# VHH binders against F-box protein At4g00755: the designs that were tried, part 5

Target 1, 377 residues: F-box protein At4g00755, of Arabidopsis thaliana (Mouse-ear cress) (q8lg03)
Amino acid sequence: MDFVNNLDTDTSLSILSCLDDPSDIVRASAVSRSWRQFVVKYSLSKNLCLKLFHQLSNVDHIIETSNDRNGESSEAGSSSLMDTRLLEKEHRAFALLARGCMSSPIESCIADAIRASSTDNYPVESILNTLEKRDRIGRTPSYWSSTGQHKTTVPESLLYKLIGDLCLITEVSIHPFQAYFQRGHPIYSSHYVRFRLGHEKDNSPHYNNSQDKKGEPGKSSIESNYVWTYTSQEFSMAQENRLQSFQLPEPVLCIGGYLLVEFLGRVQTQEMDGQYYICVSHVKVEGRSLAKSFRVENVDDNGKFGLKVLSYNDPKKMEEMDAEAGQDMDAEAGQSQLRNLEQLLNLLHRHPLDVVDYVWPDESDDEYAESEDEAEP

## First folded at step 13 (VHH)

Design x2 (from w2 with W103Y)
Fold by ESMFold2, fold request of step 14:
Formats: structure tokens, sequence, C-alpha cells
Structure x2 (fold): chain B 377 residues (1-377), chain A 119 residues (1-119)
């Protein structure tokens, strides 16, 4: 017996509102055709994703790269059929996004070092050196240096491209550089750091389609070329020669794939010229990159964009659901689906960590997308 | 608009104590680190102390460490500087300050409060 068909809509919504984890909504949609249809009809996956990541409110439309699956109707559909196809497309995309945000491995997310607000002794002391973990390679020091300033209030920034257009960022780590070759071995940190996440403007002017070269200093082009949709609080940085980790208060979904690290307040002068510098030997960003699944397209002036799905990780599961579309529900399938749902609903009373250990019975997935416990120190 | 209003300065004898206050308005106070800076007579500004956005990390100039304590109250949008064991070299105008960010040129500071340590 189909559990959803035996309950009214308000009771079903009440039961499902106890599911706070996006992966639980995705798993509930896989329990039976009736539960999947309910989740799709009421956009439960989309709405939960929007509750968790407000940046997704700017998704204007979903683009699938392989819309080769003809529906059971071969016509350009009526308004009712087109509505159903749109809702299913949304469900597939947001269900995949929810899985990625909860099950993708935590990994380093920097793809490129783009530009610093200033660079002393260019190109030797450029932002590119911050991708190297060590502060020296052989006898050669490895660090980025700002230019010198007499005022402590002149900020500096480092701009990075993340792996993919859609990344869930959890932590940024920064290693200030200690000039071991200078008297006193000074450490050129800043008082504070702040992080911004965002995207490149589509209408940025370019000559001959050339952009700022990787690692070269930018002449105030950052303000004119980027839109920051997230800005963190100002974290204190210690004047200490170690990798310092700054965990964001909550994970942040970066749309467009750019990170700006801002350094506020200069603390250390160079003895020879009396000017303040900021120097960094390493920057690391940790998060869950969704680059294999998604791309962001056509960010407009209002911040709206298309969410392009590059690949679904489980076409076997989608194929099995299509095969079920034309068959009658039987009692044994109904009992198995109800048991699976009952197991999931019993998790509503457990600590959130119990949910991450739950594995759906009968779900045969490549754990590539669901392995979240591979991250280690 | 951003406003920072310092108070609590005055004349105190060496070895004495004083508490400075800073009332903040016009910005999301809990997103920003806050600082005390001072200007001794005839000299430029020098940084005294800083406190992170949450209050979880405090920092001090070497000359005041162990004698001064910075405190913030995000609910009241206040920053305090508790000064003890005051010395004549602590004589200065004290300012509450917020550092400018990359996109702004404005260093926000209050009008200052005079602290005079004298026998």
Amino acid sequence: as target 1 above (377 residues)
Amino acid sequence: QVQLVESGGGLVQPGGSLRLSCAASGFTFSNYAMNWVRQPPGKGLEWVSGISWSGGTTTYADSVEGRFTIIRDNDKKMVYLQMTSLKTEDTAVYYCARYPDHYGDEHYEGQGTQVTVSS
C-alpha cells in the first residue's frame, strides 16, 4: 500500500518537514514512485536547498547537457506536460546538488592564483608562490609580497579561481611568511583577514579578449571586474609562522568560482625602509567542489544565472525509475519502500551525525559521489 | 552612517586605572574587528589593541600587554578598553577604530578621548 496515497497532503508535508537534511529528502524520493512524485510536485528538494543556501535563489533556469531523453510523449508538450517536465528537471538538478553538498569529499578547492592587489619585485614574489605549501624550495624563498606602505591602513588582497563554478566552501587557511633571511626574522602578517566569494562580471571590458595575466599585479581592476555575493566577518590573524585556519561560521556556496582574500591592518615593518609589508607563503581553501556535476552559465547584471548539469552520477538509478513508470505498484514493493522510509523517519529523533552514517537499503551507488568520510588531516 | 563615540578619558595618577568606552552605530558591528589606537602628544597614531568580530581573540601592543584589556559587547554595540597600571607614556588621545576594507578608502575612527597620566 502506497504510504503517500493513504495520507492527505498536509500530513505528508508534516512528516517530511521533520527531514532537515537535503540527502534525506533525496533518499525519500527514491523510496517509491509515489514519494518521488510527491517530492517533485511540491519542489521539496529545491526548497530545502534554497533554505540551506540562499545564493541559489538566483538560479533562473536549469540546463541539461544531454536532453536526449525523449519523454513518453514525443510532442512539444502541453502546458500541463511541460510543467511536469520542468518540475522533474528541477528535481533532478537540486537533488544532485544536495547530494554533492553533503557527500562530496572535502578537498582543496583552488584552481588558479589570479592576481594580487600589489606585488613587490614582480614576478619573483607573486601570488603564484602561495600555491606552494613550503616557504622555500631549496635555497629559494617562496612567498607573495605586497609593495611597501607607510600607513598601516592600506589593505591588500589575493584573488583565486576555485575548482569549478559551484563550490561549497568551509575553511580558508593562510600561512604568513617569515623572512628568515632578514635581521630579526620578521613575520609579515596582517591584523585581520576577510574572505569574499563571487563571480566575474560578464560585461568586463577586454582588449583582444586578453585578461590580466595569472600572477601579475592588478591595477584596481578587482572592483570593476567582480561581484561579491558573500563577505565574511573579519577574522584575527596571529603574527605567527604557521598555517592558520579560518573556518567559516557556516559552509558557503560559492557561485561563479572566485575567492578574494583581504588583509586588513599592517603589523610589520621592514627594517631597511621602515615600510609595512604583508607577505604570505601559502593559501589553502577547503570545501566540496561540484565541478564534475555543474557549471554556472550566463550570470546577468541582476545576479541571475543558468545552472548547467554536466553529469548525473547515477544513470542506472534514473533508468530504473523510468522503468517503474508504467507498472502497477505491488504489495511487496510497497512494504519494502515503507520499511526504508520508516528507517529514515526514525532518524528524525537522532543526532545529525547518525544521518551521515545511514546507507539506503537496495541503493547501489558508486560511492564516489557519496563518500564524505575520506577527508583527513 | 558609521559613528564611533569614545568616552571615559580623564586625568589619572601613575599606577591608576581607567576604562574607556566606544559606542558604535551605522554598521553591522558584529561583522567587524574593532581597535583602539592612540596619539601621544606630538606623535603619530599608534595601534594599542584589537579584538576580533566575535570577541574570541584579543591582541595587544607590547607596550600595553598585561596592563590593558579590550572587551566588546555585540548586543550593546560597545567596545571597552580597561587600562590598569597606567604610566606617563600612556598619555594620549585614544580612538576607537575600524580598518578600511579593500573597496573603501575610509578609515573610520571616533573623535577621541583624552587620557592624561600625571602626578
Scores: ipSAE 0.513, ipTM 0.843, lowest interface PAE 2.5, mean pLDDT 76
Fold by ESMFold2 at other seeds, look of step 13:
Structure x2 (fold): chain B 377 residues (1-377), chain A 119 residues (1-119)
Amino acid sequence: as target 1 above (377 residues)
Amino acid sequence: QVQLVESGGGLVQPGGSLRLSCAASGFTFSNYAMNWVRQPPGKGLEWVSGISWSGGTTTYADSVEGRFTIIRDNDKKMVYLQMTSLKTEDTAVYYCARYPDHYGDEHYEGQGTQVTVSS
């Protein structure tokens, strides 16, 4: 028997709100009509996504393309019908988003290298070389180099565009360059590295292209054209000729699709001129781009934006997924429901007062639950 | 307003020990790597030691490795430099420091603390 249909609303809500895995919410909505209606009515998919990625609180509205949904009435005559249509729209979008965030990570989600804060011997030693894994192409070295500085305190940065407007980032990897052609084979790393994620400030095509060419140095353009909504802690870099991986403490959802890599503290001088340099042969960003499913529209002054759904799966694909999930969930749903019940009983034994905190203020009158038919046709 | 206040310097004999302290305020301390730098008499600034944001990674200049230990306490917003086996070459004004980033211009926030190692 369907667990949700046999319990009152407050108990079912307390149980389902303890689910922490987006895939379990998506699977629950596929088990039966009553489970799906409950998940939609109480926005469980949306709320779980918001708990996992607080940046999604900046979604102002959801835009669906007309190509994958046939005409719907945009205005209902009653508030309950409008609420239902809005909640279903949100459920579809956030369920798709949760699915996208669970897929296997790709090795690189950098779409383009935009500019560095400085570049020695421009354009030969430019940021574009950091997209290449090799530190040599033939006999030609492949790396980005800062300009030289007599002070160790002058920072440097590299700006990249990610694949799409919506990316889930987990890890950035950096390979410092070892100058194999210099005496002592020095490594031009930095003391620390830090990452920022964000979006373009004005979103104007003319403004975005009018001030600097792609790949040219442009510290002033970096300072003035971007809004950073996430800034990482400062990680230590080793003075070692290897790809060094920097795992973010939590996965970060990047809205707008820009990454800034900052290098802090110069370490190594070049013998020829006595100046400090920072040189990098490769930068890799691991994460998931949601560009096939979503686009970010119209980021406003408050950081709010429209989340445009470009496509859901086709109807035949969705029917196959529902049937496959139903088959797995019929056998696995019975077993999964028992495991979920066992987990819930453990939670209730540990924290019974916390469950009671979600009881309605006037709790006595609405204990009635509608039963589903037990008969198996 | 970012502030770094160094203390704990003094006059010691060679082979002695000192513990320098740095109190931080005006910024989210646990997000930043912290460093000790020093200025010997009549010389430029010299990097001594660094510690990552979490305290999980420490680094040292060759001249102090094995003798100095950098420590941080994110709850108290403090950085320390435990110095042992001091040499006359360690005589300097010691500063704790945050490297300037893309948007910041300042590297040093305090007056420093004098360490004098003298027979």
Scores: ipSAE 0.540, ipTM 0.852, lowest interface PAE 2.2, mean pLDDT 76
Fold by ESMFold2 at other seeds, fold request of step 14:
Structure x2 (fold): chain B 377 residues (1-377), chain A 119 residues (1-119)
Amino acid sequence: as target 1 above (377 residues)
Amino acid sequence: QVQLVESGGGLVQPGGSLRLSCAASGFTFSNYAMNWVRQPPGKGLEWVSGISWSGGTTTYADSVEGRFTIIRDNDKKMVYLQMTSLKTEDTAVYYCARYPDHYGDEHYEGQGTQVTVSS
């Protein structure tokens, strides 16, 4: 039985609010049409997404590619119908976002290396060398190097552009460089690393190449040109020649597509000049890119932006299609989803429904390309 | 305002033990790694030990590995240095410290606590 039809609104909200995963409330809404209507009416997908990723409170409006400007710019007609249309648009966008955050493949998320806070022997030892998983090209070393410092307290940073405006970041990995060509084979790591995620300021210059200068010009430019909406805790880095992985405590949704890696505490001097350096051969960032589904538009001075939906292709349906085409679904993931739904139903003291053909209705004017592809012979 | 207050130093015989404490205030303690650094007489600062934000990773200078243990308590905003098998070369002023970043965080250290190892 459908608990929404048998319980008052406050009790239903209390029960559904026990779900901590946006994808689970979306899956719960697929149990019946009344559950979906309830989820839409009370904005449950949007509200749970906002609890998990507070930066989404900066979404000012939703932009749809096919229907947003042509059919519904007028406020003519019933206010109840306009309210319903707005809530359904928000639900579609945030439900898609929730599914993408759970179901999109984990991939490498760096698109470009932008700048370093300093670079020794520019441009040979620049941040660009960190993009590839290697410490040499043939016999030539491949690494980024800071300038030298006599104090251990002078930090350094590396700035990267991500592959999309909206990425859910889970892990950053860093490979400190070992100078195999120096006596003692020193490793120029740092004591700590920290990560920031954010966006470029409204009137800030965009850097496509490293424009590093000696001294502290990168500090001033980074402080003046970027807004960091997330800053991680300080992770310990070992003085070891290996790729070191730093799992974020929770996945972080990056709005605007920029990552800053900060290196704190210098560890290793160079014998020839007695100065401390930080050198890195590789930086890798893993996460789920939502670039196929979304763009971020018009980030203003307050951080507000438009969320443009490019495609409503369901990441879960794409995974199911891949499994049917040649690979099976992960059975453990499927059982986890069933256990979550079963726990919700057990909490509600209801028998499971015969769930065979219950799906979300879409807006009649929107089309799923996945669902409507027909080959004409 | 960031404040770090060290205590627990004193005079001890070689082979002895001491436990240093550092009370932190004025910042979100659990976001930051914490460090002990020391300044021996007539010398510059040297790093002694560090502990990650969660306490899950500890690191030590080679000269103290196996003798010193760094511990933190995020609920009480405290960091400690348990020192054992002390040697005369461990004589120094000990500071707890936080490293600065490019966004204006300064390297913060307290007034220090004196440890003197002498027969």
Scores: ipSAE 0.479, ipTM 0.829, lowest interface PAE 2.7, mean pLDDT 76

Design x3 (from w2 with W103Y G104N)
Fold by ESMFold2, fold request of step 14:
Structure x3 (fold): chain B 377 residues (1-377), chain A 119 residues (1-119)
Amino acid sequence: as target 1 above (377 residues)
Amino acid sequence: QVQLVESGGGLVQPGGSLRLSCAASGFTFSNYAMNWVRQPPGKGLEWVSGISWSGGTTTYADSVEGRFTIIRDNDKKMVYLQMTSLKTEDTAVYYCARYPDHYNDEHYEGQGTQVTVSS
C-alpha cells in the first residue's frame, strides 16, 4: 500500500525519520513511486548517510559521467526542473554509497606502504616489508624496524595508502616481528596501537605546500602533509608472534585514502645496544572499498570536494567480476616471489661485500635432513 | 589541560595491600589507554601495568603479575591499581600516565603517590 499519498508531509517524515540504516531508506524508496519521490524530494538518503558518516559533510557536489545524459535537451529549463534533476542526482549517488557500505565485499584495502616515522638500516628494514605476510623470504628476515631509543615513550608510525578514495574500514591487523635470529627470540611489539584515517593536504597550485620530497624524514613529512579526520581509541597490543586483529568499534568511512598506524609505548630492548625497538612483519587493513564506484575530485581550499560517480553498477557484482578476471591465489603467489627478489636486491644493495661472501641456502635443499637420516642407521 | 591526580599511597609492611587511585580530567578519557609507572628510590621510571581504552585488556610487568590488578572506570574517569603481597622492591613513587603520541610529545603523568614497603 502507498500510504505516503494518504498522509500529510509531517506524518510521513516522522515515520521515515525512524529509519537509521541508509539501506532502509533505499528500500523504502522502492516501495512505490510516491515513496521514491518523497525520499528524493526531502533528501532522506543523503541526510541519513551524513548522520552515519560525518566526513560526507564535505561533499559539495555530485559529478556524473554524461554518457547516459547525452540527450538532455532541457539544460535551459526552469529553476524548478533544474532543482529536481539535482536532487535526483544526489539521491542516486547517496543511494549507491549506502548500498556499497552495506553490500560491498570485505577485502584487503592497502594499496601502498608510503613511509615510516623512522627506519633502522634503511632501506632493508623498511615499511615495504610489512606488505609481505611472511616474516622471512627464504632465510632473509622480512620486517620493518624503527630506530632504537633509550626512552620507552617515543612513538613510531607507519603510513599507508588505501586502494581508493572511499573505503569503509572495519579492521586493522598487525603482526609484530619476532627476531628469531637473536638470543631469546625477542618480540618487538609496542604496548598500544592507534589508527588514524584521512587525506593528503590541499594540492591546489595557489596553496600548494610542496615540501614532500623523496627521502624526506618520516615524522615531519607525516605531520606536515596529512590531515586526519578519524582517530581511533588506543588498543592494547600483545607481545606475541601472531597476527593481531583490531576491530574498530564502528566501521569508519575513510575519504582521501590514507591510514596511519601509531605504535605507543616501547616494550623490548635489543641486548646488543640496550635500546628499545619496534618491529612489524605485516600490516593488513580490511574493509569495504567503494573505489570502483566513486572518486574524490575538485578538492578546494576548505576541504570541500566533488563526489564523482564512476559506475552505478552493483558494488557486489563488480567485485565478483574482478575476482573472476583475476586469479587471486596465483596473483598472491607471484607477489610473494616478487617480494623475495626485492628483499634480496635490497640486501645486495645495502651490504654487497657481506652478501657476496655469504651463501643463502636454497629452500628446496634438504642437505641437513638427508645427512641426519643417513647417520641414524 | 590534561590533569592526572594520584592518591592512596602509604606505608605498609611486606605482604600488605594498598589500592592506588588516579583521577583524570582534561581529555576524552575513554579514548586512551592508561598506565601505572613507578620510580624506585634513585632509579629511573619503570612501567608497571597498562589497561586498554575499554578496560578489556590488562597487561603487567613480570615483577608484579599475579600481585597487582589494574582497573578503570570510564564513567568516573578513574584508574586504580590494587596491590597485594607487597614486597620491599615495590617501594617507589607511583604515577598514572598517558603515553605521548605522534602529534603531542608531552609525557602526561601526575605528581605521584609514595608507596613504602618496609620491615
Scores: ipSAE 0.530, ipTM 0.853, lowest interface PAE 2.3, mean pLDDT 78
Fold by ESMFold2 at other seeds, fold request of step 14:
Structure x3 (fold): chain B 377 residues (1-377), chain A 119 residues (1-119)
Amino acid sequence: as target 1 above (377 residues)
Amino acid sequence: QVQLVESGGGLVQPGGSLRLSCAASGFTFSNYAMNWVRQPPGKGLEWVSGISWSGGTTTYADSVEGRFTIIRDNDKKMVYLQMTSLKTEDTAVYYCARYPDHYNDEHYEGQGTQVTVSS
């Protein structure tokens, strides 16, 4: 029996509004034509998505590609026909978004390391090293280091571009660096870490078009060029040499594709100069990227944006097809890979000796002058 | 406007106990980690203890671990420092503090409360 047809509107709304899982609402829309029309008419998919992901309240229009409109006319109809077509378009987009948020695989979502608020020994100890899981490449240590500070209260931050403009973020993981080559093997963590998600400002330089090189220190560029629509609470970070995972209380939908990791409270001084440092060997963010299904367009200063649907294919099946065929990489992922390569090539072009030291550093006794391998201090 | 108001300091004998309190206002208290820092006579500021936004994680400087306990009450917007087994080297002005970040550069601390441990 189709209970929607046998119940009044308020009772049907009450029953359907109890669904917590967006996937169940899209399944309800497939039960019968009557159920689908009800879900579409009352915007149940859109409203549930807005309840779960408040950032979507800033979607002001939906854009579809023409290759997703088989046989559908663009002819203007009556006001009630136009309203029906708008509701159907919204339903399709938000139903797709719900499927993507629930069924896309959890993946690493960092596409590029953009800049740090400061960098010691620039560019050798730059944010680019945090993309590498290992704390050594060959014999060379791999980590980002802040500059030294005498005050513990000077914060630091690392800015990353995510894969795509629309990502559901669940977890950020950070590996503090242990300076195995220093006496006492200190760990340069911070007391707290906090995460922000957001987008570039409309009148700000694109991350490729900034006045700074990628990976170059630029605290004022971070403060002025980004809008953060989500800011986490301040998590405590342990002074331990391990990957530490920080699960967000609820998954967060990032609009615009930028992540800021803030480090608050310096803990460890370097013996040689008595200054406090923060050093990180790896940053990882995990979530579900919707880059193959959607693009975010025209984010304005108030955070309003257009939601462009690139494909209505099932995100899970699309991931399987892309992995098997090696085809249909989205433009955002491809652009992000090229930008990582551009950063390395730009360093190679300008600093040939740094390339040699980066790839195959000299494991000279100078690197071990304070301690020998056979004995601990 | 962010305000942190410390109280509860005083004169105490070695081995004694004292409880400091900090009233917070002007910000969303439950989003921030909170800290106690102190300034001993003739010395710079040193960090004493911290507590995560939820109260689920507490941390202590080695010199006070096992003797001091940090507690927060998010409903009352209060942070406390329960001090026991006090030593003369604990003599300092104690401040409740919130760390600055890139978008709120001011280090917020109150006027402090004096703790004096003397026989």
Scores: ipSAE 0.477, ipTM 0.820, lowest interface PAE 2.6, mean pLDDT 77
Fold by ESMFold2, fold request of step 14:
Structure x3 (fold): chain B 377 residues (1-377), chain A 119 residues (1-119)
Amino acid sequence: as target 1 above (377 residues)
Amino acid sequence: QVQLVESGGGLVQPGGSLRLSCAASGFTFSNYAMNWVRQPPGKGLEWVSGISWSGGTTTYADSVEGRFTIIRDNDKKMVYLQMTSLKTEDTAVYYCARYPDHYNDEHYEGQGTQVTVSS
């Protein structure tokens, strides 16, 4: 028995507008046809999603593939049928988004490491090394290094591609690098870290462009080619050799699939040249990727975009099916595999025996933890 | 219109105490870490202390750790530096500072407040 027929419209809207959790709207729409019709008619799924994720105000329209439509009613010249079709489409898309935000597993969301604002000894100490958890592979250190600076105020940044165009990001973790091979075993953390989320501009070069990867001076291509729609608070980093986790105050929906990690305030000089460096051994991003359900289309100059629905299947069940089948062949997964191969090729040019440890690691960290190497550059 | 206004400086004897204040306006104060930097006579800027956006983490230069305390009040948009056990080497102009929104911009700082520690 449906209470919406027992209450006037304003009272029902007041009650349902108190729902703060997208899953409660989805559950309400599944209770009965009367509940579903009410949720659709008043756009309750869309409005709740907009309340939670302000970037969704930039959704211009919903794009469906023909394969995922649940039939199409006969077109009529009446605007009432057109309004109903539009409201149903919006409801389906935003209800799916709500399910994805609730049911997708929290997991690592980095697909590729793209570019650093500077890189010392390029490509050896490149951003690609930050995808590796270990700070050493055999005898070879694994970290990204900025170039040196005499001023402490020159920032640095690392640019990553996320898994998919639509990701709910909850936490970023960073492991500063301790130079175990230098006198004093200095740690090259920064005073603060800040995160930005956003998308490529329409005229951005392909991120595999080798010209863009050569450690270009400054960061002009990053600022020219990307739009940042979210900027975090400035979190303090410790000068400690550990993975440091930065929980965002609220989960953030990234539209467009790019993360910029900014390091503010240099702390540690290198003894040999007296210059300040920032060095990082690992970066991890945790969140819920909606890549299997959605794509972002045609971001315009005003930030408006089309939200393309790829599949209305339950994201949790799709993840279980893909794990069982053992395949994930989207473009982001392919880019991650390519970046891993590039990291392997880089190791081959430096130390062939470390390639064995990279491919088939020992999984024992005791020898690496016990090693003291005071070799200085 | 980012504005930082420092106050509370003065002349004190060694071992004395001062409390510096910084009033902030023109930006969303609670999103930014805040810092104290100082410039000793004839020297460049030296970072003294920092505090995270929430106030949950504070950091100090080795030369002031244990003697200085940085505090922020996000409701009043204020940051403070409580200085105790002052030494003559602490003599400097003290600035309240924050990092810019863009990489090419300089950090923001006020006009500064003079602290002089002299016997």
Scores: ipSAE 0.331, ipTM 0.757, lowest interface PAE 4.1, mean pLDDT 77

